# Miniprotein binders against Uncharacterized protein YPL067C, part 26

Target 1, 184 residues: Uncharacterized protein YPL067C, of Saccharomyces cerevisiae (q02754)
Amino acid sequence: GWKWEQIKEIIESGELARLKRSRQMTDKYHEHKKRTAGLDMNQYVLQKLGWSLDEPQLENAAAKAFSSSTLYAVRANDFPYNFEPGVVHLVLWSKVALPVHSPDKAVREAARARMNAFLQAQPLLRPLLSSGHVAWFVNYPELQSVARIFHAHVLLFFPRERYSAEQVKTTVDDILSHGFEPLA
Short names: E, the ipSAE of ESMFold2; O, the ipSAE of OpenDDE; V2, 0.75 times the mean of E and O plus 0.25 times the DockQ between their complexes.

## First folded at step 15 (miniprotein)

Design h41 (at its last look DockQ between E and O 0.59; V2 from the best seeds 0.00; counts 0 for: pae E 16.0 > 1.5)
Fold by ESMFold2, look of step 15:
Structure h41 (fold): chain B 184 residues (1-184), chain A 119 residues (1-119)
Amino acid sequence: as target 1 above (184 residues)
Amino acid sequence: SPEDIRNLKEKVDQLFYRILELREKLFKRGDPEALAKEIEKLLEEVAQLLEEIKRLARKGVDPETIWELALEIMWLAIQIRYLLEEIAEKGVDPETVRELAKKALELEREVLKLRKEAE
């Protein structure tokens, strides 16, 4: 699976298509989609999150994203990508779409700054942030499997020489139990 | 009871992280037969949570809450089947794997039945 430094290089280069499930996990994902026949994946995710199907889109995304705990949710990825051990693959779902790939540089940079500020404000991520062990990416639209709901992949790296399995479990449990703190 | 729902959600989240732990052990070339035993215990706990969800449904907990919880059970069962397939590739007794996978599939089917009844 990709090593942490390779993952960061791929994200920085923008070659996001290289970050993908193994062939076996891809087959499992496709089998899952077949077995949930009759359920639209967008509707399925909205129902899992407890979100309304016709939520209004909030304007001024860079100022409004993550401003309330009702606007986002952090979850583990059920079908993680092929990463080295110690990489925890989370998905950050948001009712407010952040245009992190906007062709308008000012819009793009404001959106990315909001995401970075949100993650940097999280107390539970502090040890990982200081070590450069937090990364995120939003797939280009053509790579997304759930295209109608904004989501970012958030990757946390827990090097095994630094973290025991119990420390990883405790930290991730706390993140998923408390969720991320809102950003004003 | 709100406390029962909160406790159930916490147990579901805990089981998901146990799946992450088992994936790590499998990567570290852990003993596949020991991992199969851990998966069997995990499956028993998932089945117990589904029974609790059914109990809450009979007590009149609203259908949207029941469906949300049942969705989590389906996701857990799916992940267990994937773990079982990976362990089978490492030489665990195929009949053991097939029996456990059948139990996981039955849980998924039960969740889908709950969805149909809520419609």
Scores: ipSAE 0.000, ipTM 0.149, lowest interface PAE 16.0, mean pLDDT 78
Fold by OpenDDE base, look of step 15:
Structure h41 (fold): chain B 184 residues (1-184), chain A 119 residues (1-119)
Amino acid sequence: as target 1 above (184 residues)
Amino acid sequence: SPEDIRNLKEKVDQLFYRILELREKLFKRGDPEALAKEIEKLLEEVAQLLEEIKRLARKGVDPETIWELALEIMWLAIQIRYLLEEIAEKGVDPETVRELAKKALELEREVLKLRKEAE
């Protein structure tokens, strides 16, 4: 699997295509899609999140994203990537799309800044943040399975020398149960 | 009841973490045969959760919630099948892997059946 250091390097380089599921996982994902052919993946996600596509997009994404607990959701990745043990793969869904890959530098930077600020403000992530064990990325549209709903992959690294499986579970459970705190 | 639903979600989460733990064990060169047995147990537990979901459906829990829970079961089953493929590469008896994979696939089918019944 991908080591944490490699993951960070890839994210920084922007070569996100390298962060792909294993062949086996990809095949299973496709198999799942085939079996759920009558269910659009976007609809599936919306149902899981309890969201509706009819919800209006908010203006000023960089200011409004994550501003309310109703505007985002944190979930475990249904199909985790092949990462080394200790890497927890979460998906941060947002009703407000952040243009983190905008060709406009200012727009892109503002979007990324908002994401970073949001994660940095999370009390549950503080121990990991201080250690540089939080990373995130947004797949390019061509790599997104659910392109109509903005989502970021949030990776948490719990080094095994520091964290037991129990501790990891406890922390992740807290995150999943309580979610992240909004950033006004 | 809302409490029942919460409990189910918690159990799903627990099973998810167990899958992760098994993957970790496999990564650390754990005994694949032993892991297969654990997977078998896991599948039984997933099956039990599905039965509980069905029970809730019969009790009148809203179909949307039922479907949400059922989908979680499907995801668990898929992840288990992925793990089974990994252990197969580690030398576990192919027949054992096939049998367990069949069980996992059956869970997926049952979930899909549940959807059809709700439509």
Scores: ipSAE 0.036, ipTM 0.446, lowest interface PAE 4.0, mean pLDDT 81
ESMFold2 (binder alone), look of step 15: mean pLDDT 83; pTM 0.837

Design h42 (at its last look DockQ between E and O 0.78; V2 from the best seeds 0.00; counts 0 for: pae E 11.0 > 1.5, pTM O .774 < .8)
Fold by ESMFold2, look of step 15:
Structure h42 (fold): chain B 184 residues (1-184), chain A 119 residues (1-119)
Amino acid sequence: as target 1 above (184 residues)
Amino acid sequence: SPEDIRNLKEKVDQLFYRILELREKLFKRGDPEALAKEIEKLAEEVLQLAEEIKRLARKGVDPETIWELALEIMWLAIQIRYLAEEIAEKGVDPETIEKLSEEIRKLAEEIMRLRKELE
């Protein structure tokens, strides 16, 4: 699996297709797709989150994304990518789409700044943030299986020499049960 | 033995597939009381798997392999708790499932401690 520093380099370079599931996890994902082949994955995820497709898109997404706890949800990734031990793979779902790949540089930079500000404001992430152990990316549309619902992959690195299994469980459990705090 | 490790990894895969089945049932059927019992059974099998991993740890299996298996168990516990939250959203008491998830977590932590002490 990819080492943490390699993951960060790949995200910075934009070569996101290199972030892949292992062969074993790819087989699991393909088997899941066979079992759900009759499902619209967008509808499946909306039902899982309790969301509706007809919710209005907010103007000025970069200023309003994550402003209320009803606008986003954090979940574990059912099919994590092939990363070194200690990397936890979460998915941040958002009702407000952030145009982090916009061809307009100002729009793109504002969207990315909002994501960074949101994650940097999270008390539960502070120890990891101070060590450079939080990263995120949004796959290009061609790589997404759920293209109509904005989601970001959020990666948390827990080096075995710094974190016990209990510390990992506690941090991840708190994130999944309490969610992230809204950013005003 | 190598066969013990292979059987253990296959059991992890089987339990992961059962998570996928439970998610599909939640999506299609909406019978949360029956699903809660299935989740409890899944959690009990994950506990059994964790005990087998602990036996392998005491047998002197590669510490890196033990670490990875313990993380897989932790990940399964996280999935079980998420399923419990979904069941609770549908009005079923998740307390038994949450307790089992906590027991799985404690066992995974014990396995990680055993790995560290053997170094």
Scores: ipSAE 0.006, ipTM 0.349, lowest interface PAE 11.0, mean pLDDT 79
Fold by OpenDDE base, look of step 15:
Structure h42 (fold): chain B 184 residues (1-184), chain A 119 residues (1-119)
Amino acid sequence: as target 1 above (184 residues)
Amino acid sequence: SPEDIRNLKEKVDQLFYRILELREKLFKRGDPEALAKEIEKLAEEVLQLAEEIKRLARKGVDPETIWELALEIMWLAIQIRYLAEEIAEKGVDPETIEKLSEEIRKLAEEIMRLRKELE
């Protein structure tokens, strides 16, 4: 799988298409799609999150995103990408879409700043943040399986030499149980 | 043996598919209690895999492989917990599932200890 350093480089370069699922995971994904044939994946995700698309988009996304616990959710990726062991693949769903790929530089930077600020503010991520072991990206629309719901891929790296599998599970369980704290 | 590892990975994959199936059933509003029982069974099977990994570790399988296998079963445990939470929202007590998840955690810890000892 992709090494952590490589992942970071790819994210920085914007060549997100390089971040792929393994063949095995791809097969699993296809099998899932086959099993869920006829299901709208967007509706499936919405149901899981308990969300509705009928909610109006909030103005000033950079200010409103993650401002309330009702506006986002953290989940484990059902089909993680092909990363080296120790990389945990989470998905951060948001009712407020952040234009992190806007052609407008100011808009893009504001959106990215909000995402970074949100992650930086998370107590549960502190140890990983300090070591540079948190990364995130948003797939381009053409690469998104669930395009109608904004989501960011949040990657946590637990180096083998520093963390046991048990420690990883404990941390991930804490994140999934408690979620992230909102950023006012 | 390499074959044992392959077999183990195959079992992991099978469990993963079963988890996906359960998610689908839950989405289709299947009987939450029945699904809970199925999840419990999955958890038990994951525990069995953990024991197998322990056995492999004791037999001298390389630490890297043990690490990867441990992460895979850990991921299954996380997914099972997720299902448990979803079922809990439908009024089913996830206590048993949570207990099993904790057992998996303990086993993972033991596996990692063994891994370290083999390094």
Scores: ipSAE 0.082, ipTM 0.545, lowest interface PAE 2.9, mean pLDDT 81
ESMFold2 (binder alone), look of step 15: mean pLDDT 74; pTM 0.711

Design h43 (from h41, 27 letters changed; at its last look DockQ between E and O 0.01; V2 from the best seeds 0.00; counts 0 for: pae E 16.2 > 1.5, SAP 71.401 > 70, placed apart)
Fold by ESMFold2, look of step 15:
Structure h43 (fold): chain B 184 residues (1-184), chain A 119 residues (1-119)
Amino acid sequence: as target 1 above (184 residues)
Amino acid sequence: SPEDIRNLKEKVDQLFYRILELREKLFKRGDPEALAKEIEKLLEEVAQLLEEIKRLARKGVDPETIWELALEIMWLAIQIRYLLEEIAEKGSVDPETVRELAKKALELEREVLKLRKEA
């Protein structure tokens, strides 16, 4: 699978189509889709997140994304991409869409700055942030399987020479159980 | 037909991108009256897509396909309501205009939910 430094290079270059599931995981993903036949993938995700189509989800301008814990959710990717061991693949779902691919540079940079500020403020990510072991990307719409709800892939790298399996499990379990802290 | 379904999905994608562009304009303090007019146009186009979906249902397109398409319409209407709430919080457009547009978006959502119960 892709090594951590290769992943960062691919994200920086924008060649996001190179980040994909292995053949084995692709087969598992397709079997999962067969089991969920008859559901819209957007509705399926809303149900998994406990988000309602009838729920008022209005918030301030997009610059205020992540300002309340009710506006986002972090989950493990059930069908992770083909990355080296030690890379943990999370998905950050948001009710507020961030235009990180806007053709307007100022809009794009502001959206990316909000995402970076949010992740940089997370106590559970601090050691990884200090080592350059947190990365994120948002797929282009043509690469997305759930195109109607904003989500970012968040990748955490736990080098095996620095982290035991227990340390990785504890940290990831804490993230998934407590979620990320809101950014005021 | 599969072509009709693909064309509808393409139009849904185009409207989603326009919602993102309008959110960008609101962030940059774009002209409030122009934003309200764009939202009114978006709602008209979403309503037209819902009528096309109903037409396909009357022509015998299977109910699961119809429901999948209708959910896309509901999602667009929900995103428009979020944008309208942001505009209302800013207080930059006549509140009655914002309320009327929000009512139209909510009515589209209710129409989709009614289709679900009748299926």
Scores: ipSAE 0.000, ipTM 0.133, lowest interface PAE 16.2, mean pLDDT 77
Fold by OpenDDE base, look of step 15:
Structure h43 (fold): chain B 184 residues (1-184), chain A 119 residues (1-119)
Amino acid sequence: as target 1 above (184 residues)
Amino acid sequence: SPEDIRNLKEKVDQLFYRILELREKLFKRGDPEALAKEIEKLLEEVAQLLEEIKRLARKGVDPETIWELALEIMWLAIQIRYLLEEIAEKGSVDPETVRELAKKALELEREVLKLRKEA
């Protein structure tokens, strides 16, 4: 599996394709998609989240994203990547799309800043933040399986030398149960 | 009852973590045969949860809640299949056993999908 250091390096380099699911997993995903009798994965996710796509995109995404608990949801990744033990793969869904890959530098930086600020503000992540064990990335549209709903992959690393499996479970359970706090 | 739903969600979460634990064991090169047996047990437990969901549906729980719960079950089954794929890639477990377990997982997914059609 991918080591935490490798993951961070890949995220920083922008070579996100390297984190892409194995071809085998992709094929299985497609097979699953076929088997779900035409259920659009977007619809599946929307149903899972209890969201509707009927709401227009909000202006000033960098200011509005994560501003309310109704605008985002944290879930465990349904299809975890092949990461080393201790890496927890979460998906942060957002009704407000952040242009973190915008060709406009200012727009991109503002979007990234908002994401970082949001994660940094999370009490449940504080221990991991201080140790550099929080990372995030957004797949390029070409790599996204659910392209219609903005989502960021949030990775938490719990080194086994520091955290027991029980501790990890407790923390993850707390995150999944309570979600993240909104950033006003 | 709301309590039943909460209990069910808790069980789902517990199974989710068990899957994660199994993945960890796999990465640590644990006994693959033992892992297979544990997966089989997980599948049985997931199947039981699905039956509980069906029971709740028959009791008149709102379809939306039922579907939400059913999707969680589907997710568990999918994760188990992914785990099985990882096991298969390592080649340490009898391929036939892996296939059988995968088939069971797929069956659970299909059953969930049937619930939607019936709703």
Scores: ipSAE 0.029, ipTM 0.404, lowest interface PAE 5.2, mean pLDDT 79
ESMFold2 (binder alone), look of step 15: mean pLDDT 83; pTM 0.836

Design h44 (from h41 with A36L L50A A70L L84A; at its last look DockQ between E and O 0.01; V2 from the best seeds 0.00; counts 0 for: pae E 12.7 > 1.5, pTM E .794 < .8, placed apart)
Fold by OpenDDE base, look of step 15:
Structure h44 (fold): chain B 184 residues (1-184), chain A 119 residues (1-119)
Amino acid sequence: as target 1 above (184 residues)
Amino acid sequence: SPEDIRNLKEKVDQLFYRILELREKLFKRGDPEALLKEIEKLLEEVAQLAEEIKRLARKGVDPETIWELLLEIMWLAIQIRYLAEEIAEKGVDPETVRELAKKALELEREVLKLRKEAE
C-alpha cells in the first residue's frame, strides 16, 4: 500500500487520482452497491449519518463549516484505500461544502485554512498533529464515481514503532464515539 | 460586479442544498415523478447559472473567479446527473430519465469546456 510519505507527497502535489482503492476494495465497493439494491451511495451515507436536512443557509463556508456538531460527521471509511499498515482512513462528512479546490486562491486558502484549523483544534488528534501524522484531502468532483455529500478524507498515521494495535484501536474508537469538536 | 459574483455564489449554495434535499426525499421514497420534475428544474437553473457566468466572463471578470464559479456549477451538474440516474431505478420512465441525464451530461461537458478555455 501507499506509504505515509508517499501519501503526503501526492496530497501536496494534488495528484489525487493516484490515491485509489485497491482492486479488492473496489470489488467490495461494487459488491456493496449490488447488495444495497436501489440504495445508492448517497442514500447509504444519509442513512449512516442519520442526517435530516435542516441545513442552515449557507453563509461564508470558511466560517460556517464545522461550526456546529450538526454540520459534520466523522466515520470510518467503509472501503479504505490501499495504505500501509497504521494508516487509518476516516471520512469527514460536512453539510457545508468547502471549496478547497477553488481556482480562486483566496477562497481556496480560506477553505483549506478552515479545514486545517478544525483538525488542529481536535484534542484527540493532538499527538498525531505534533508528529505530522494527520493529512487530509478532498477528491475532485471528476474523481468521484458517485455524487456525494461533501466529504474530506482524513488520514491518521500511527507508526507501528510508536503505537500498538490496541492503542490505535482505542484512539480510533474514541474518535468514532465522540466525533470531532466543533469549531465555532 | 462583486455583487453579481456574490449573488451567483449564493445561488450555487442554494442549489447545493436543494440537491441535498432531493437526496433526502429520494431516500425517503418520495414520489419519483415529482422528484424528476424538481431535478429538471435544478438542471435548468444550473444551466442558467452557466449562462450568467459566461456573461460575467464577457464583462471582464477575472479568469480565476470565472474558473471557480465554473467549478462549482460543474459539481452541481454532476450531482444532478447522478440524481437523475438514481431515479431511474425508482419506477419512472427510463427514457425520460435518460434524456434528463443526457442533458445534465451535456451541461457538464459544456462547463468543462469552458473551464479549459479559461485556463
Scores: ipSAE 0.016, ipTM 0.214, lowest interface PAE 7.8, mean pLDDT 79
Fold by ESMFold2, look of step 15:
Structure h44 (fold): chain B 184 residues (1-184), chain A 119 residues (1-119)
Amino acid sequence: as target 1 above (184 residues)
Amino acid sequence: SPEDIRNLKEKVDQLFYRILELREKLFKRGDPEALLKEIEKLLEEVAQLAEEIKRLARKGVDPETIWELLLEIMWLAIQIRYLAEEIAEKGVDPETVRELAKKALELEREVLKLRKEAE
């Protein structure tokens, strides 16, 4: 699996296709998709989250993303990518799409700034942020498994020399049960 | 030992697919009491796998193999807890669901301890 510094380099370079599941996890993911094949995967995820895509589009998406707890959800990735021990793989789902890959530089920078501000404001992430142990990426559309619902991969690194098993579990459980705080 | 590892991986795969089946049943709003019984059975089976991994570690199976198996067991236990908590949000038999979620958390703690020892 990829080491934390390699993960950050891959994200910075934009070579996101290198971040993927192991062969074993890929097989598990494909079997899951076959068993849900009678369902639209976008509708499946929307129902699982209790969401509707037909709600009105929010004006100024980069300014409005994450502004209310009803606009996003944090979940564990059921099929995590192949990363070194200590990397926790979360998925941040959002009703407001952030155009982090827009060809318009101002739009792209505003979207990325909103994501960074959102994560930087999270009390539960403070120690990891201070150490440079939080990273995120949004796959290019052609790499996405659920393309119609915006989601970002959020990676948390808990180095063994700094975190006990109990600290990791407590932090991750708190994030998943409490959720992230909205950003005004 | 190689046969023991292969047998354990097969059992982990069986439980992984069983958990996915239960998640789909929850999505389709299946019978919550039947789902609780299935989740309880799954938790017992995952706990048995954790004990088997302890036996493999005592037999001297390499730490990387032990760590990878424990990663899969950890995610199984987490998924069982999520299923239990989701049923609790629907208000069905909340005391039984809370006890099941507590047992799943205890298993998660045990697996995390084993992962630390495998480092």
Scores: ipSAE 0.000, ipTM 0.240, lowest interface PAE 12.7, mean pLDDT 78
ESMFold2 (binder alone), look of step 15: mean pLDDT 79; pTM 0.778

Design h45 (from h41 with M74L L105M E108D L112I; at its last look DockQ between E and O 0.02; V2 from the best seeds 0.00; counts 0 for: pae E 17.7 > 1.5, placed apart)
Fold by ESMFold2, look of step 15:
Structure h45 (fold): chain B 184 residues (1-184), chain A 119 residues (1-119)
Amino acid sequence: as target 1 above (184 residues)
Amino acid sequence: SPEDIRNLKEKVDQLFYRILELREKLFKRGDPEALAKEIEKLLEEVAQLLEEIKRLARKGVDPETIWELALEILWLAIQIRYLLEEIAEKGVDPETVRELAKKAMELDREVIKLRKEAE
C-alpha cells in the first residue's frame, strides 16, 4: 500500500488513477457488485444517503456548498483503496457539486478553497490538519463509479506510533455518527 | 479448519444481504419500530460470528486470516450503526436506540482488540 507522503504526491501531481484498491479488495468489490446485481449504483447511493432521486444539483457551488448539514454526508468507504495502515478512507457526498477540475482557474481555485475551508473548520480534524495528515481528492469523471453525485475522497492519517487503535476508532466513530459541522 | 472459515464467510454474506433488505425497507418508509427489532436480531448474529472468530483465533488459525475475518465483522457493525442512526430520527423509543447502539459499540471494541492481537 501507498505510504502517506506518496499519497500526497500522487494527489498533487493529479495522477489519481494510481490510487486504487488492492487485488484482494478489488475481488471483494466485484463480489459485492454481484450480490447487489440489478441496482444502479447512483440509485443505491441515493437510497443509502436518504436523498431525493430526482433532486437536481444546486448551482453556485462556492457560495452554497456545506452551508447546511442537509447538503452533505460523510461515510466510510466500504472498499478502501490500498493505503498503509493508519490511513482512514472516508467519502464526502454533496448535493452541491464543486467544480474542482474546472478549466477556469478562478472557478477551480474557489471550489478547492471552499473544500479546504470546510475541512479546516472541523474540530475533530484539527490535530491532523496541523500535522498535514488530511488529504482529499475528487476522481476525474472517467474514474468514478457514481458519476451523478458529487463526492470527494477524504483521507485521514493516524500514524501508528502516535495513535492507538482506540484513539483512531473513537475519532472515526465520532465523525461517522455526528457528521462534519456545516460552514456559515 | 477451511470449512469453518468458508461457513463463516457465507454467514457474513447472508448478513450483508439482510442489511441491504433493511435499507430498502427504510427507503419505502417502513415501520421504524419493526426495523429496530430486525437490527437487534442482526446484532445478535454478528456477535455470534465474532465469538466463532475468537474460537478460531484460540485454536491457532493464522493471524492474517483472523485479521481478515475481523475486518468483515467491523464492516457489518459499521453498517448497523448507520441503520441505527437512520431510525433514531424517526421517533423510535430513545432507550431502545441507546441499548442497540451500546451493543454495536461493544462489538467494535472487541473487533479492534482482536485485530490488534492478530498483529
Scores: ipSAE 0.000, ipTM 0.120, lowest interface PAE 17.7, mean pLDDT 77
Fold by OpenDDE base, look of step 15:
Structure h45 (fold): chain B 184 residues (1-184), chain A 119 residues (1-119)
Amino acid sequence: as target 1 above (184 residues)
Amino acid sequence: SPEDIRNLKEKVDQLFYRILELREKLFKRGDPEALAKEIEKLLEEVAQLLEEIKRLARKGVDPETIWELALEILWLAIQIRYLLEEIAEKGVDPETVRELAKKAMELDREVIKLRKEAE
């Protein structure tokens, strides 16, 4: 699988097409699609997230994204990419889309800044943040399987030298149970 | 009918892609006023889709399907509102933006109502 350093380099370079599911995971994904015949993946995700009742408000994306717990959700990736052991693949869904790939530099930077600020503000990520073991990326629309719903891939790296499997599980479970804290 | 549902989903997809295209154009410094007009058309088309969904509901399509379709419309509306915010920042006439926003809000209300009825 992809090493953490490689992942970071790819993210930085923007060559996101290189980050893809393993063949095995791809097969599972296709199988899942078959099982959910007639159900669009977007619909599936919406159902899973239970995002039906909240009305989005008109606000600047860079200011509004993640401002309330109702505006985002953290989930484990059901079909993780082929990463080295210790890399945890989360998906951060957001009702507010961040234009992190905008050709407008100012827009792009503001969006990215918001994402970074959000992640940096998470108490559960503090140990990993300090060690540079948190990364994120947003696939280009053409690479997204669920393009209708904005989502970022959030990767956490738990080096085996520092973390036991149990510790990883505990931390991940905590994140999934409590979610991330909103950024006011 | 299943075919009707498929067709509806296809239309939803088409609208989604159009939204993406508009977003891209906006990012590339397209004419915001022209984009506003296109957004207006999108809103109208989404509203039409919503009416079709309502029709399906009246015809006895299962509530779960209706709920799912309603969610699709909701997300389209969300994306459109995002575009509205962006064009506002690009100097589109505030009144135009307000009017479009009003339409979007109306759409949201209707979608929410439909969803509640389907739940």
Scores: ipSAE 0.000, ipTM 0.184, lowest interface PAE 12.2, mean pLDDT 79
ESMFold2 (binder alone), look of step 15: mean pLDDT 82; pTM 0.824

